# VH-VL binders against o27280: the designs that were tried, part 35

Target 1, 266 residues: o27280
Amino acid sequence: MDSMNVPEVLEIKRIVEESESVKTFIFSWDFRREVRPGQFVMVWDFRDEKPMSVSLIDPVRSEIGISIRRVGEFTDRVHGLSEGDLLGIRGPYGRGFELMGRDILLVGGGIGMAPLAALADEATARGMRVDALVAARTADELLFLDRLEAAGVNISTCTDDGSCGFKGFAHERLLTLEENHDMAAVCGPEPMMFQVMRILDERDVPAQLSLERYMKCAVGICGQCCLDDTGFRVCAEGPVFWSQELSRVREFGRYRRDPAGRRVPW

## First folded at step 1 (VH-VL)

Design lC2 (framework fv_libevitug)
Fold by ESMFold2-Fast, scan of step 1:
Structure lC2 (fold): chain C 266 residues (1-266), chain A 121 residues (1-121), chain B 110 residues (1-110)
Amino acid sequence: as target 1 above (266 residues)
Amino acid sequence: QVQLQQSGPGLVKPSQTLSLTCAISGDSVSSDSAAWNWIRQSPSRGLEWLGRTYYRSEWYNDYAVSVKSRITINPDTSKNQFSLQLNSVTPEDTAVYYCARSKYSYGFDYWGQGTLVTVSS
Amino acid sequence: QSVLTQPPSASGTPGQRVTISCSGSSSNIGNNYVYWYQQLPGTAPKLLIYDNNKRPSGVPDRFSGSKSGTSASLAITGLQAEDEADYYCGTWDSSLSAGVFGGGTKLTVL
């Protein structure tokens, strides 16, 4: 549809400071354009356009939220905006998470908790039991804890430095948590997701992982955003993939590609 | 074909520092999927995990509370080995000491040959 | 004492089934993978079972593991004389933030 490919200029209704480096920008949204957890939108600051995962979906208030980490020029400019300022939004794009069973484990690293926060809201609304493992390098980088608690999510935390919760990495904390879940959803740094996927596979827990690599192209331009070995296009066929699909991708968790297509270890 | 080979003294006097080394072949001490552990075994206390070192963007150590104030486990990437230093030893530290690898878990899939350490005057 | 509880001894005759139990709590066996180790006299322990019920390459299918709640079991079917050894269960304890082991079971093949 034209409405999905033409940026709509929207007013920033509210800004929530999630951490020192992460803000959630909230916009009024017309839900005739359905949006689901795991999908992304293109955010346009009238200079550059970047893909951002949707982190809040609230049809009752007619709002969506987009969480943005400050990492470069584009995100620095967006972080400088105030309530009442304008951004272009188009989409949503990509496939969303699928929910199945009665209980779900969410494993999020850093900003990867953003799409999982939206998923947690949907899962709890469906009456699922939700356990979340929230991982970060330090306590200050743990995201959405208050929102997850308010939604009734059972929260476990881990930090690399031990400043909050378990001292260690997500996969190490996962080994200390209950093994029985009907499904899992994972989003975070690729090396973390690879290690978590291996544990979930051993537990026979089907997992969906959000892989946002190569999301630097507009949807509808053929041949962009491919993965090695399978030819999956992240922006068209992802960003959400089942673990069974990712187990066939040789590069997942081992190396990535630079802009020239050369292999670079994680 | 991962192999761990231990070296170090068999006799240490009380109050001194015990030092042991574990040389690794068939894997890298800086492998981001592995952790490198020290475990000891005595007739009175059985198997005891002492701690581990592992590389994940930077080096980390975890130590059992019972030895945390006296123990250091250090990797040496240039020699592909890791070491144990245990300070202020007492006769209760007499044990066979093993180095061991774990991956993505706390299961120890490869063990060194063991070193009997006797703490006596 | 050991954090995980095993019987100190077990015995059987060739061809029979022997089961060795390992009991813990929610902070260890209840929420974590269980591992089993075989130790022959004068040797280092050898990983026999990992992730509750899986066998490393080279371990005979006569050895199997299981876990239910806060307890785990090692089963040896078709018992053979060479199975005489000490057997240890092990896991992670989230409350102690440490690897923990059972006290060991000396298996005698009569």
Scores: ipSAE 0.006, ipTM 0.422, lowest interface PAE 14.3, mean pLDDT 83

Design lC3 (framework fv_libevitug)
Fold by ESMFold2-Fast, scan of step 1:
Structure lC3 (fold): chain C 266 residues (1-266), chain A 122 residues (1-122), chain B 110 residues (1-110)
Amino acid sequence: as target 1 above (266 residues)
Amino acid sequence: QVQLQQSGPGLVKPSQTLSLTCAISGDSVSSDSAAWNWIRQSPSRGLEWLGRTYYRSEWYNDYAVSVKSRITINPDTSKNQFSLQLNSVTPEDTAVYYCAREGTYPYYFDYWGQGTLVTVSS
Amino acid sequence: QSVLTQPPSASGTPGQRVTISCSGSSSNIGNNYVYWYQQLPGTAPKLLIYDNNKRPSGVPDRFSGSKSGTSASLAITGLQAEDEADYYCGTWDSSLSAGVFGGGTKLTVL
């Protein structure tokens, strides 16, 4: 009788400031409704609803976290909320990451580190060795470094401006790092993910990539989250895809679709 | 095939600017799969990476901390060249200077210029 | 001072195996790819090994590289007279945000 399509009104239990532009909102969660790294929820502020990746999954404390970057009117309103305020949450939606092997690489750009932070927690809890490449435009935009360090993750950083770690793009930094991984998980801007996927394919490392693209409607009435060659709906069959699946999609990394479904170059 | 040809004066007086040019053939200085480096070699310090310039939507430069305040590396797309300027030289800057192409991998120096011995003396 | 440590010299006789070491730290060799360069007398350096253990086209298979922890090694089997050269290791250093080289090893073929 329970429906994951009906928003539940939840109290904001705690807010963590991850950066000047990113906050993690923590809620009590009933884990009879399973949630896994790579899945997302719809966040409702009683006016608008937007998809947000789950960035913290803590069954011991019965908590989930949702990390939100301030980019527009909806996210500005949500960032104005305080502990004790209410938000509607429905989901989770999408398929999550699958863990394989013993050594994994995480490559995250900006807010794309959010679902990867949850994956890092699960991987380290399973005794896996985790290397994370955390990329951002500037040092102040690097996310989850303290959390990853506390989890025992081996961290490499890069910034476009050189303010922290390697000066350059994620894929350029990846070229300096060792290739000895059983799998990789990647989340960030599509051009970054395309370049990273290319390198991982050359190294014969299977990769899972999370497409955090804009969605107009989570109930599937529109095709805004559909990939052009395969017909996959990101919210239904994604957001996580294997690199082998994405290498066959002409759209990935080359162009995106606006809310009207038109092709837009990156 | 890629070739790098260096030119510039072999003698520079202390406090002056050392200026060298590296002409590229077989590739473009604005190639998004390459970066263009200056590396010097002296008996006292061995091989020393000085810096690089490269195009990835925009031009970027990286410089070694030891020379960062004195060094400029400039691309010239019209002549398919890049240059080194090192200000306020001292006798410690006496070295053989090489230009080098860095391929897709950082610090993968796959083609080198012939080298230019620069002596800093009065 | 070089950031990476190599022995200043190495020697061998034709047909033998010679190994050249390169030692660093976690900020350089420990988590980054290692490169090896050969410099014949009077010439520019030539890339010999990349990505720890890979050879560019045209480099004989008797040259091989390896990496373990914060150290790397170049091995030359079937040593030949023309291998007499200076050998340099190199890598990225994340603490310095710069490329770094070893001090070089002069290989003499006896």
Scores: ipSAE 0.007, ipTM 0.472, lowest interface PAE 12.2, mean pLDDT 83

Design lC4 (framework fv_libevitug)
Fold by ESMFold2-Fast, scan of step 1:
Structure lC4 (fold): chain C 266 residues (1-266), chain A 122 residues (1-122), chain B 110 residues (1-110)
Amino acid sequence: as target 1 above (266 residues)
Amino acid sequence: QVQLQQSGPGLVKPSQTLSLTCAISGDSVSSDSAAWNWIRQSPSRGLEWLGRTYYRSEWYNDYAVSVKSRITINPDTSKNQFSLQLNSVTPEDTAVYYCARGHDYGSAFDIWGQGTLVTVSS
Amino acid sequence: QSVLTQPPSASGTPGQRVTISCSGSSSNIGNNYVYWYQQLPGTAPKLLIYDNNKRPSGVPDRFSGSKSGTSASLAITGLQAEDEADYYCGTWDSSLSAGVFGGGTKLTVL
């Protein structure tokens, strides 16, 4: 079989504009290579390669989707592409989300809803009750609401500015929602995830959190992909982690690492 | 290289407590990437997961419903080991007992102890 | 009874392909990763496949795993005499909050 570590050049079959800053790129996919929600692929534009979470997994249409937010030179170039253009894809990589129990809470911030949208599809297909808290700074940055609704997901929204749904942060909205879930999955800005994790821990709800910033380390031999210097390796276990593992990590939600490996506040 | 070495008595009388220990080398019992499991195997029941202990900021235990009222799995960080205590044993508890390291809270058992045959008889 | 269902036996001759099935429900295989273990006579089980289809270092590529819905399978190509062993599937059961195993398949290499 072809190695998943060799890029395959794929044609962009369809582009969905999710917002002014987010597009989903859809490719035909051979599902002899399994893909799970929470996994990522390396996207190659023939100049640079970046990790991107898989946001759509559709075996019926034989398609995967990759949602990309425009934040820099690479993503700006990719956003300039059209249907019919080519991108290199290799993967999938990393551990996906694990589902347990009968009901799940999804908490997504901004582009963090991308891997959670794929998870919502899987959880719904398995007969789980799915509640989603979709958070953003403003209403126009809320993502995947139509897709989640079509999947039968119970949706709550919040925006920092109050332009849609609850006015406030994700964790403030979570405090007003039903406490009884068998598990949760969380993806978004690290400070948001940290606050959400603390509430879920108090409710004894096991949660999985996706740390997308470390995905690139999972595809190579890298001895430096650690959340702290005790030897816990993001590239070995990530990008998805259980909340109990992350509660031990002093850096989660409080500090990040610069290119020199020094702690920098968020 | 990680190894698990089991010790404990192979004969236990009905109604007594079965006690086994698993010594860990090459890893720490408080490793935040591991869970420490007990699994038994008998001709009548096959492979049966009994429970696990693991450290994530504090110690957690999970136990199979079938043994939950009788079982305790305890870590010992000073000796780098973990133990199984199974109370009020019956002949149905006769089995080969294994300790095992689990990846991701015990789902993938990548390192196993050598096994201990425990016979429960008078 | 085991929570996951496997055939009690399978057989083949050297060089053949053998497939061992494992059936469960939505609370176990349907929602969680599947693992396969090989047990040689008189030894502890050894992890053969993890996360549905991945091999630990040192496991030859003639062993492969797959999962579809609530079922999983282990495929062995180029069967060899030393593959004669018991094979077990395992996973986590979310409704039981417990690790669960299949009943095991005794593979005979004739």
Scores: ipSAE 0.006, ipTM 0.404, lowest interface PAE 16.6, mean pLDDT 83

Design lC5 (framework fv_libevitug)
Fold by ESMFold2-Fast, scan of step 1:
Structure lC5 (fold): chain C 266 residues (1-266), chain A 123 residues (1-123), chain B 110 residues (1-110)
Amino acid sequence: as target 1 above (266 residues)
Amino acid sequence: QVQLQQSGPGLVKPSQTLSLTCAISGDSVSSDSAAWNWIRQSPSRGLEWLGRTYYRSEWYNDYAVSVKSRITINPDTSKNQFSLQLNSVTPEDTAVYYCAKTYYDSSGLFDYWGQGTLVTVSS
Amino acid sequence: QSVLTQPPSASGTPGQRVTISCSGSSSNIGNNYVYWYQQLPGTAPKLLIYDNNKRPSGVPDRFSGSKSGTSASLAITGLQAEDEADYYCGTWDSSLSAGVFGGGTKLTVL
């Protein structure tokens, strides 16, 4: 039986404050359970359990990190914890990113930079050239810039308000960037990812996109995964999907589902 | 499906404020994926984008330079609608006014339009 | 005055091919997607083409779009009487941070 199905109670080794609303929690990890960029873990605060993407993977130090944005009661409680406090972690789960080629583009919006930061570390360790487009509403919400710079990543920024870099949305900035990449990885709000995918498809750049809402499918909570493209059922684990598959999904970037399963426009 | 329903007076006197509302169904005005636009159409200027409002942790507004000093676009989350106020109107503001939806990250793609409201600025 | 330039009128006979041009600059068409809208008399504009060359569900394949540099084009093949309408190109202008439109082309089916 895999130990992945049972939460391990782990001590918070270090906390990095990434912004006013985002913290990275770092834990010792036994890498006999391999963790890859794009995978997630279930974080248990002994009251509730939520999926969180892995944002740091360091087998040399035997550490993983998870970056958590404060958005509700669970994340507020976790943000109140200190070094030395305990959390339950189980996993990893889901399909991670696949690295291909020599020159890759990362496009991240807000907390979506978390799994992409882990991917950037692996790509640079492999000797790949990494361009990252980091998008947020304001300069204070741009995440992981110092870490990406330290890794040797070529960084472009955009903010909705123009407080750092290009003034505008990620897809508008992408149109001004060079068109020659072997692959792209994209993570952020679904409408942003849809627009970025459209541009990358026109440039014939294969893209992988990470969809938070499909993390439940990977742990077996959503056994009826249907992407609504002429009734097509997707039995593959999320959260990472190739753009060629998502381009056929009529819901992607247009609709989400509420807790009752009803279609709600973005 | 998203539906946009416009209301407001069709006659406004010069120097007064033009006020229109757009009621939204099938979506939330505070949806972080939507932007809510006002566009007008006149024979002399054609289709003219006036501005937008949208929510992303807080409200943002963008306005066309030509109207920026006179225009306010306001959301009303309680009524699920958004409004246009255009101050100090002149006969040149006579036009058919449309509300329209874009996705937050699809700035030029107007997927859904309201029915349009003819506003005449006359004494 | 419109930011994007279209011919004010175009005409054709049933079955003919008609092309409507739209010219802009690097800050709009050159760097952004182009959209086309059809407006029948007394109605709101309706999306006809998105992302330069894609059709919404329900738009016949005789309508097609293209973009090259700072110009875009709408082509209508097998022209029908029902196509008589005003056609507008539109895009986003990054320098203005604004939606922009062409002046419109009145298509007459003879």
Scores: ipSAE 0.000, ipTM 0.423, lowest interface PAE 15.6, mean pLDDT 83

Design lC6 (framework fv_libevitug)
Fold by ESMFold2-Fast, scan of step 1:
Structure lC6 (fold): chain C 266 residues (1-266), chain A 121 residues (1-121), chain B 110 residues (1-110)
Amino acid sequence: as target 1 above (266 residues)
Amino acid sequence: QVQLQQSGPGLVKPSQTLSLTCAISGDSVSSDSAAWNWIRQSPSRGLEWLGRTYYRSEWYNDYAVSVKSRITINPDTSKNQFSLQLNSVTPEDTAVYYCARVPSYYGMDVWGQGTLVTVSS
Amino acid sequence: QSVLTQPPSASGTPGQRVTISCSGSSSNIGNNYVYWYQQLPGTAPKLLIYDNNKRPSGVPDRFSGSKSGTSASLAITGLQAEDEADYYCGTWDSSLSAGVFGGGTKLTVL
């Protein structure tokens, strides 16, 4: 067993409240240890272990951040923790984003902005022009706007209810934005990602999409996160996929699977 | 912009102590995002990392095994600098000595100008 | 002796592609970021590649880095006379708790 497969018990150094439902937990992480935007870690509260995307990579401070949305029992317990408390961290795991060209478009929905915020930091550090389309249901659910602005990112927003920026869905806003990008990265609800992918394909913009399907294992042996038509496992082959890979998956954007393994429309 | 400026003698007699200082501008020696290193270069050993000092809630230092018994690297927060002391020098300690903020953070590696130290009688 | 292994020399002609290898173990290259340095005569080492494959501002795109397992490589495409220099790989060694360097590769442009 190498060191990446053994949980490390780390002290919560700082907590940033991103919204009413989202917190970023910051840990010391030696800047020499590999971690890439788009990768995830297993977070262990000494009862349960869940996969969480890395949302901050700060080699200057020797820190990583993990953004967690409050959705159930595990995340409720983690949200109840304070600075100085301990969590187990194992990883990183998965395939990270690849950057190419001079111009990148980021399209994020809700908590999907978390891995994209880390990517924005890397892209701007590389001297790329970064445009971000940040989407949410309401203005108070838009995430990382101050952080993106501080990084020099060109920000467009949209909300379903029109409370901030464009009134409508991410793909509707994307249709009104310029078409000249060397690549795109997309993370958010699967139906949003499917619609965005279709537009980017028509524009001949290569896209990487972070698909956070059912990830029940980090080491890729259990098969719980298997995709239907291709046999891809999100934790082993993902979570980041090129759009040409996802176009072969009949379920992407159409169906999800419930805990019993049944297809359910989005 | 972070800059490192080195000072110290270029000639030291065998068995004496080598002492160099590195003055920092554009950053704090106690910055919790920095590590302050000494590295030397000689024909016989190539590039050799000697050690570092850094602040993470407390001061820490790490030293290479080859010099650990003879080396001290100390920060000076009042002067915003850090120093190298290497005891009981021999001709094998003849090298160009660099202070550095390495490895890079976002490609922002910072090296001092280097100081040639000759150990001879 | 160096902890990381590089060939002591490499050579090429202008316009060629040359690669320089750097081999280590799981405690250094395998689990930690790799850095590449260029050193011209009489100067301090200059960072050429950081975090395995990234270039600092001002480094031409004909320099690239890669890492696979416990090995790393520096590639120089479109070789130019001014690339004649010593090249060093470096990383952290977790088992030694120490920075480590390769022995250096002297690149000659023929």
Scores: ipSAE 0.000, ipTM 0.449, lowest interface PAE 14.0, mean pLDDT 83

Design lC7 (framework fv_libevitug)
Fold by ESMFold2-Fast, scan of step 1:
Structure lC7 (fold): chain C 266 residues (1-266), chain A 123 residues (1-123), chain B 110 residues (1-110)
Amino acid sequence: as target 1 above (266 residues)
Amino acid sequence: QVQLQQSGPGLVKPSQTLSLTCAISGDSVSSDSAAWNWIRQSPSRGLEWLGRTYYRSEWYNDYAVSVKSRITINPDTSKNQFSLQLNSVTPEDTAVYYCARDQTYFSGYFDYWGQGTLVTVSS
Amino acid sequence: QSVLTQPPSASGTPGQRVTISCSGSSSNIGNNYVYWYQQLPGTAPKLLIYDNNKRPSGVPDRFSGSKSGTSASLAITGLQAEDEADYYCGTWDSSLSAGVFGGGTKLTVL
């Protein structure tokens, strides 16, 4: 596990502009160090280090991709880089998604589609039926639609402003979908994930949620402190959790019942 | 960091309209992950939630039943602020008024509060 | 008159463990997350605990929350003089479609 303790300096092989605010950085990768969807890497620009989800896993081309949204100084600097420039990468870290059954629902919001795009690739390669609900504020912020379509994924979209697909939020769109799935995977803003999890719990669909805030743990970048134990468990049990592991959440409730006894949002 | 700045202390006569403003920095009043709340506090009644405004593709307002007929909470996106208007005030409306951000869609998750504005309703 | 019930006072000595209770019903605590707020004299309330048992950045780990059925508790271990404050529980009430609070507990550090 020593190779996970030190950043490997890698050349940016290709940059894909996913949207005005999101780019995917592609690197050659030695798959002797396995990577699974839902895992993250630490990206080091030689000044700051930040966790980023792996959005592309391509062992045929020996490549990984890391999708980064421009949200602050670190990401602004990384977005300013060009093909041929260098970044430090260490990992992968964290628990990835587990695939079970024959069909899966993906629910992604914004940049949360990044780890789910990698999962979609694996699920379709495994022969699973994949349905994806892709949510964003506007049509321009919907990510990976072409990749998902090329992979044979059945796509539903929703945007807050109605510029593409259903007008509204992911959980509102999900309430109109009645399909049964053997499992679900959810990644996006935490309020969206909690609302979606509640609906899936009610439908008895086991869900895995990727809690991106665990990837932003500052302690994870502190040298030997996180690697003293096992090396693999830098981010403990996260970022991916089963809904059963968040077992108290559904007991707390986030909704009321209407006169017909149906659960409705506030 | 998010900061909420309220209008200064006020005296309001019974039957008049109370008006307060909360200016937001570090976040947008139209953020689709937040709701903007007014809460008041008095020695006799403690903390009371009055209502909220929030943007989810369109603007929504929710008001506590006890004040619903007298209250209006309005966002102003150009100034990045939101206001409270409370009509026909009585001495029972004397309280410290706080604005607060709710971080989630369905909760009383008040993660940032304004400094508070003491409003006295007297003759 | 508050919707949620808290004891009006609690006390302890430095280093002691103190627990503050909050009781409600199925329409509020039973079905919704509980939040705890600390109010130091002359200041606005500050979020202490969210989603029943989680701490915001900057809140010491000696503060913890729990929820069981229609009741919630705030526990303070290693009590310090600076913990002397009013503590409020809060949640959403589905029957009222409103945020609701407890009456507050005045914690005195002896």
Scores: ipSAE 0.000, ipTM 0.388, lowest interface PAE 14.9, mean pLDDT 81

Design lC8 (framework fv_libevitug)
Fold by ESMFold2-Fast, scan of step 1:
Structure lC8 (fold): chain C 266 residues (1-266), chain A 121 residues (1-121), chain B 110 residues (1-110)
Amino acid sequence: as target 1 above (266 residues)
Amino acid sequence: QVQLQQSGPGLVKPSQTLSLTCAISGDSVSSDSAAWNWIRQSPSRGLEWLGRTYYRSEWYNDYAVSVKSRITINPDTSKNQFSLQLNSVTPEDTAVYYCATSYGLTYFDYWGQGTLVTVSS
Amino acid sequence: QSVLTQPPSASGTPGQRVTISCSGSSSNIGNNYVYWYQQLPGTAPKLLIYDNNKRPSGVPDRFSGSKSGTSASLAITGLQAEDEADYYCGTWDSSLSAGVFGGGTKLTVL
């Protein structure tokens, strides 16, 4: 427990530039507050607060890392910070990934590789065999390839434009990969995750999917947070869900809700 | 809810270009979760998928091999619509043409009303 | 010709169970989800079943789908007069990189 969910003000210890649009901010962390891959923290720049997935968990160095893509006003301000500057951090929050079996598949799109990179570190440290399918629009947007390679992960890449690896989408690349995994973890744009889930379900591979839109719901900050289905929890704890849980929800990958609760396509 | 409304001429002469438009409401043609398809139906050939256009960082098109040399499917973001252009038509192109929405590599969720196109001299 | 094979016709009486088959290969039904479309006379096809066995909102539970290997089936229980229509199976063909359909089955309610 911390001070009633009050943000702790932490110094940026190190910044890693992952790409032109993505940086990982590294902080000293007291691991009396346990952190698991798939969990997120609320990052506060003393003006606005946003949920960010934990992308590095290093109990030996007593560090966590948070990877942030530059996509708007808040992230532009955070990207302007330097080592030694301060940010407020609350958490961790949410349900993390569960590891099972010996052979696992990771499928990540863009910044969705951030929580999967932390999972890859834990899985390889446990002696698991890890295959990762890393997808992005272009080669310059593929993230964590060096880190995954250093961890001993077997990497496949996929870009929409064909600038690196397979030309096409993650689910199209997945159709050309071997089927034998004990579980999968998937994180990326929701339409990509929906297509990947369908293939994994057909192959009888249990999958866990991380849905960014449920991060605010998990901390009680909710605008339009939930899947809508009769007999399913409207505001289930996320961000990680098993594919069996999502199979009852027609909206997954196809629709979202506006602030009035109306169905709108992605 | 997505609705698709088709417009275009019902009669085209052989060797001319067939042009149809599909207006979209309830979603954006540049939605990164949708693909915008053209499908035709004739008594002799049944249902036949012709192609799709979709936006994922940039625009992409996929076309069926049978029509690839003659077909163009174009989005128009300013009017929120997409069109079919089929060049050098023959009487074998006579069919009811449908536009349809798909989300990813899945199924055709919403269909337009259909447009009968007759190719005759 | 159609890539997927369906019987050209099927029939039943009100209250009866009717099954419509759809056969393909490993590049389509064998590796991809199957969808079913209902087409009433003079109308556009309407999605009836998606992802092998799931129903859109508003489709009665009398309609169900199944898939085994490279074949799929649509079952209609408690057949009603308004079920008289053409039924099409569809899927994605990975070898062709294209959507593909069956030839359609005309269901007659006697």
Scores: ipSAE 0.000, ipTM 0.397, lowest interface PAE 16.8, mean pLDDT 82

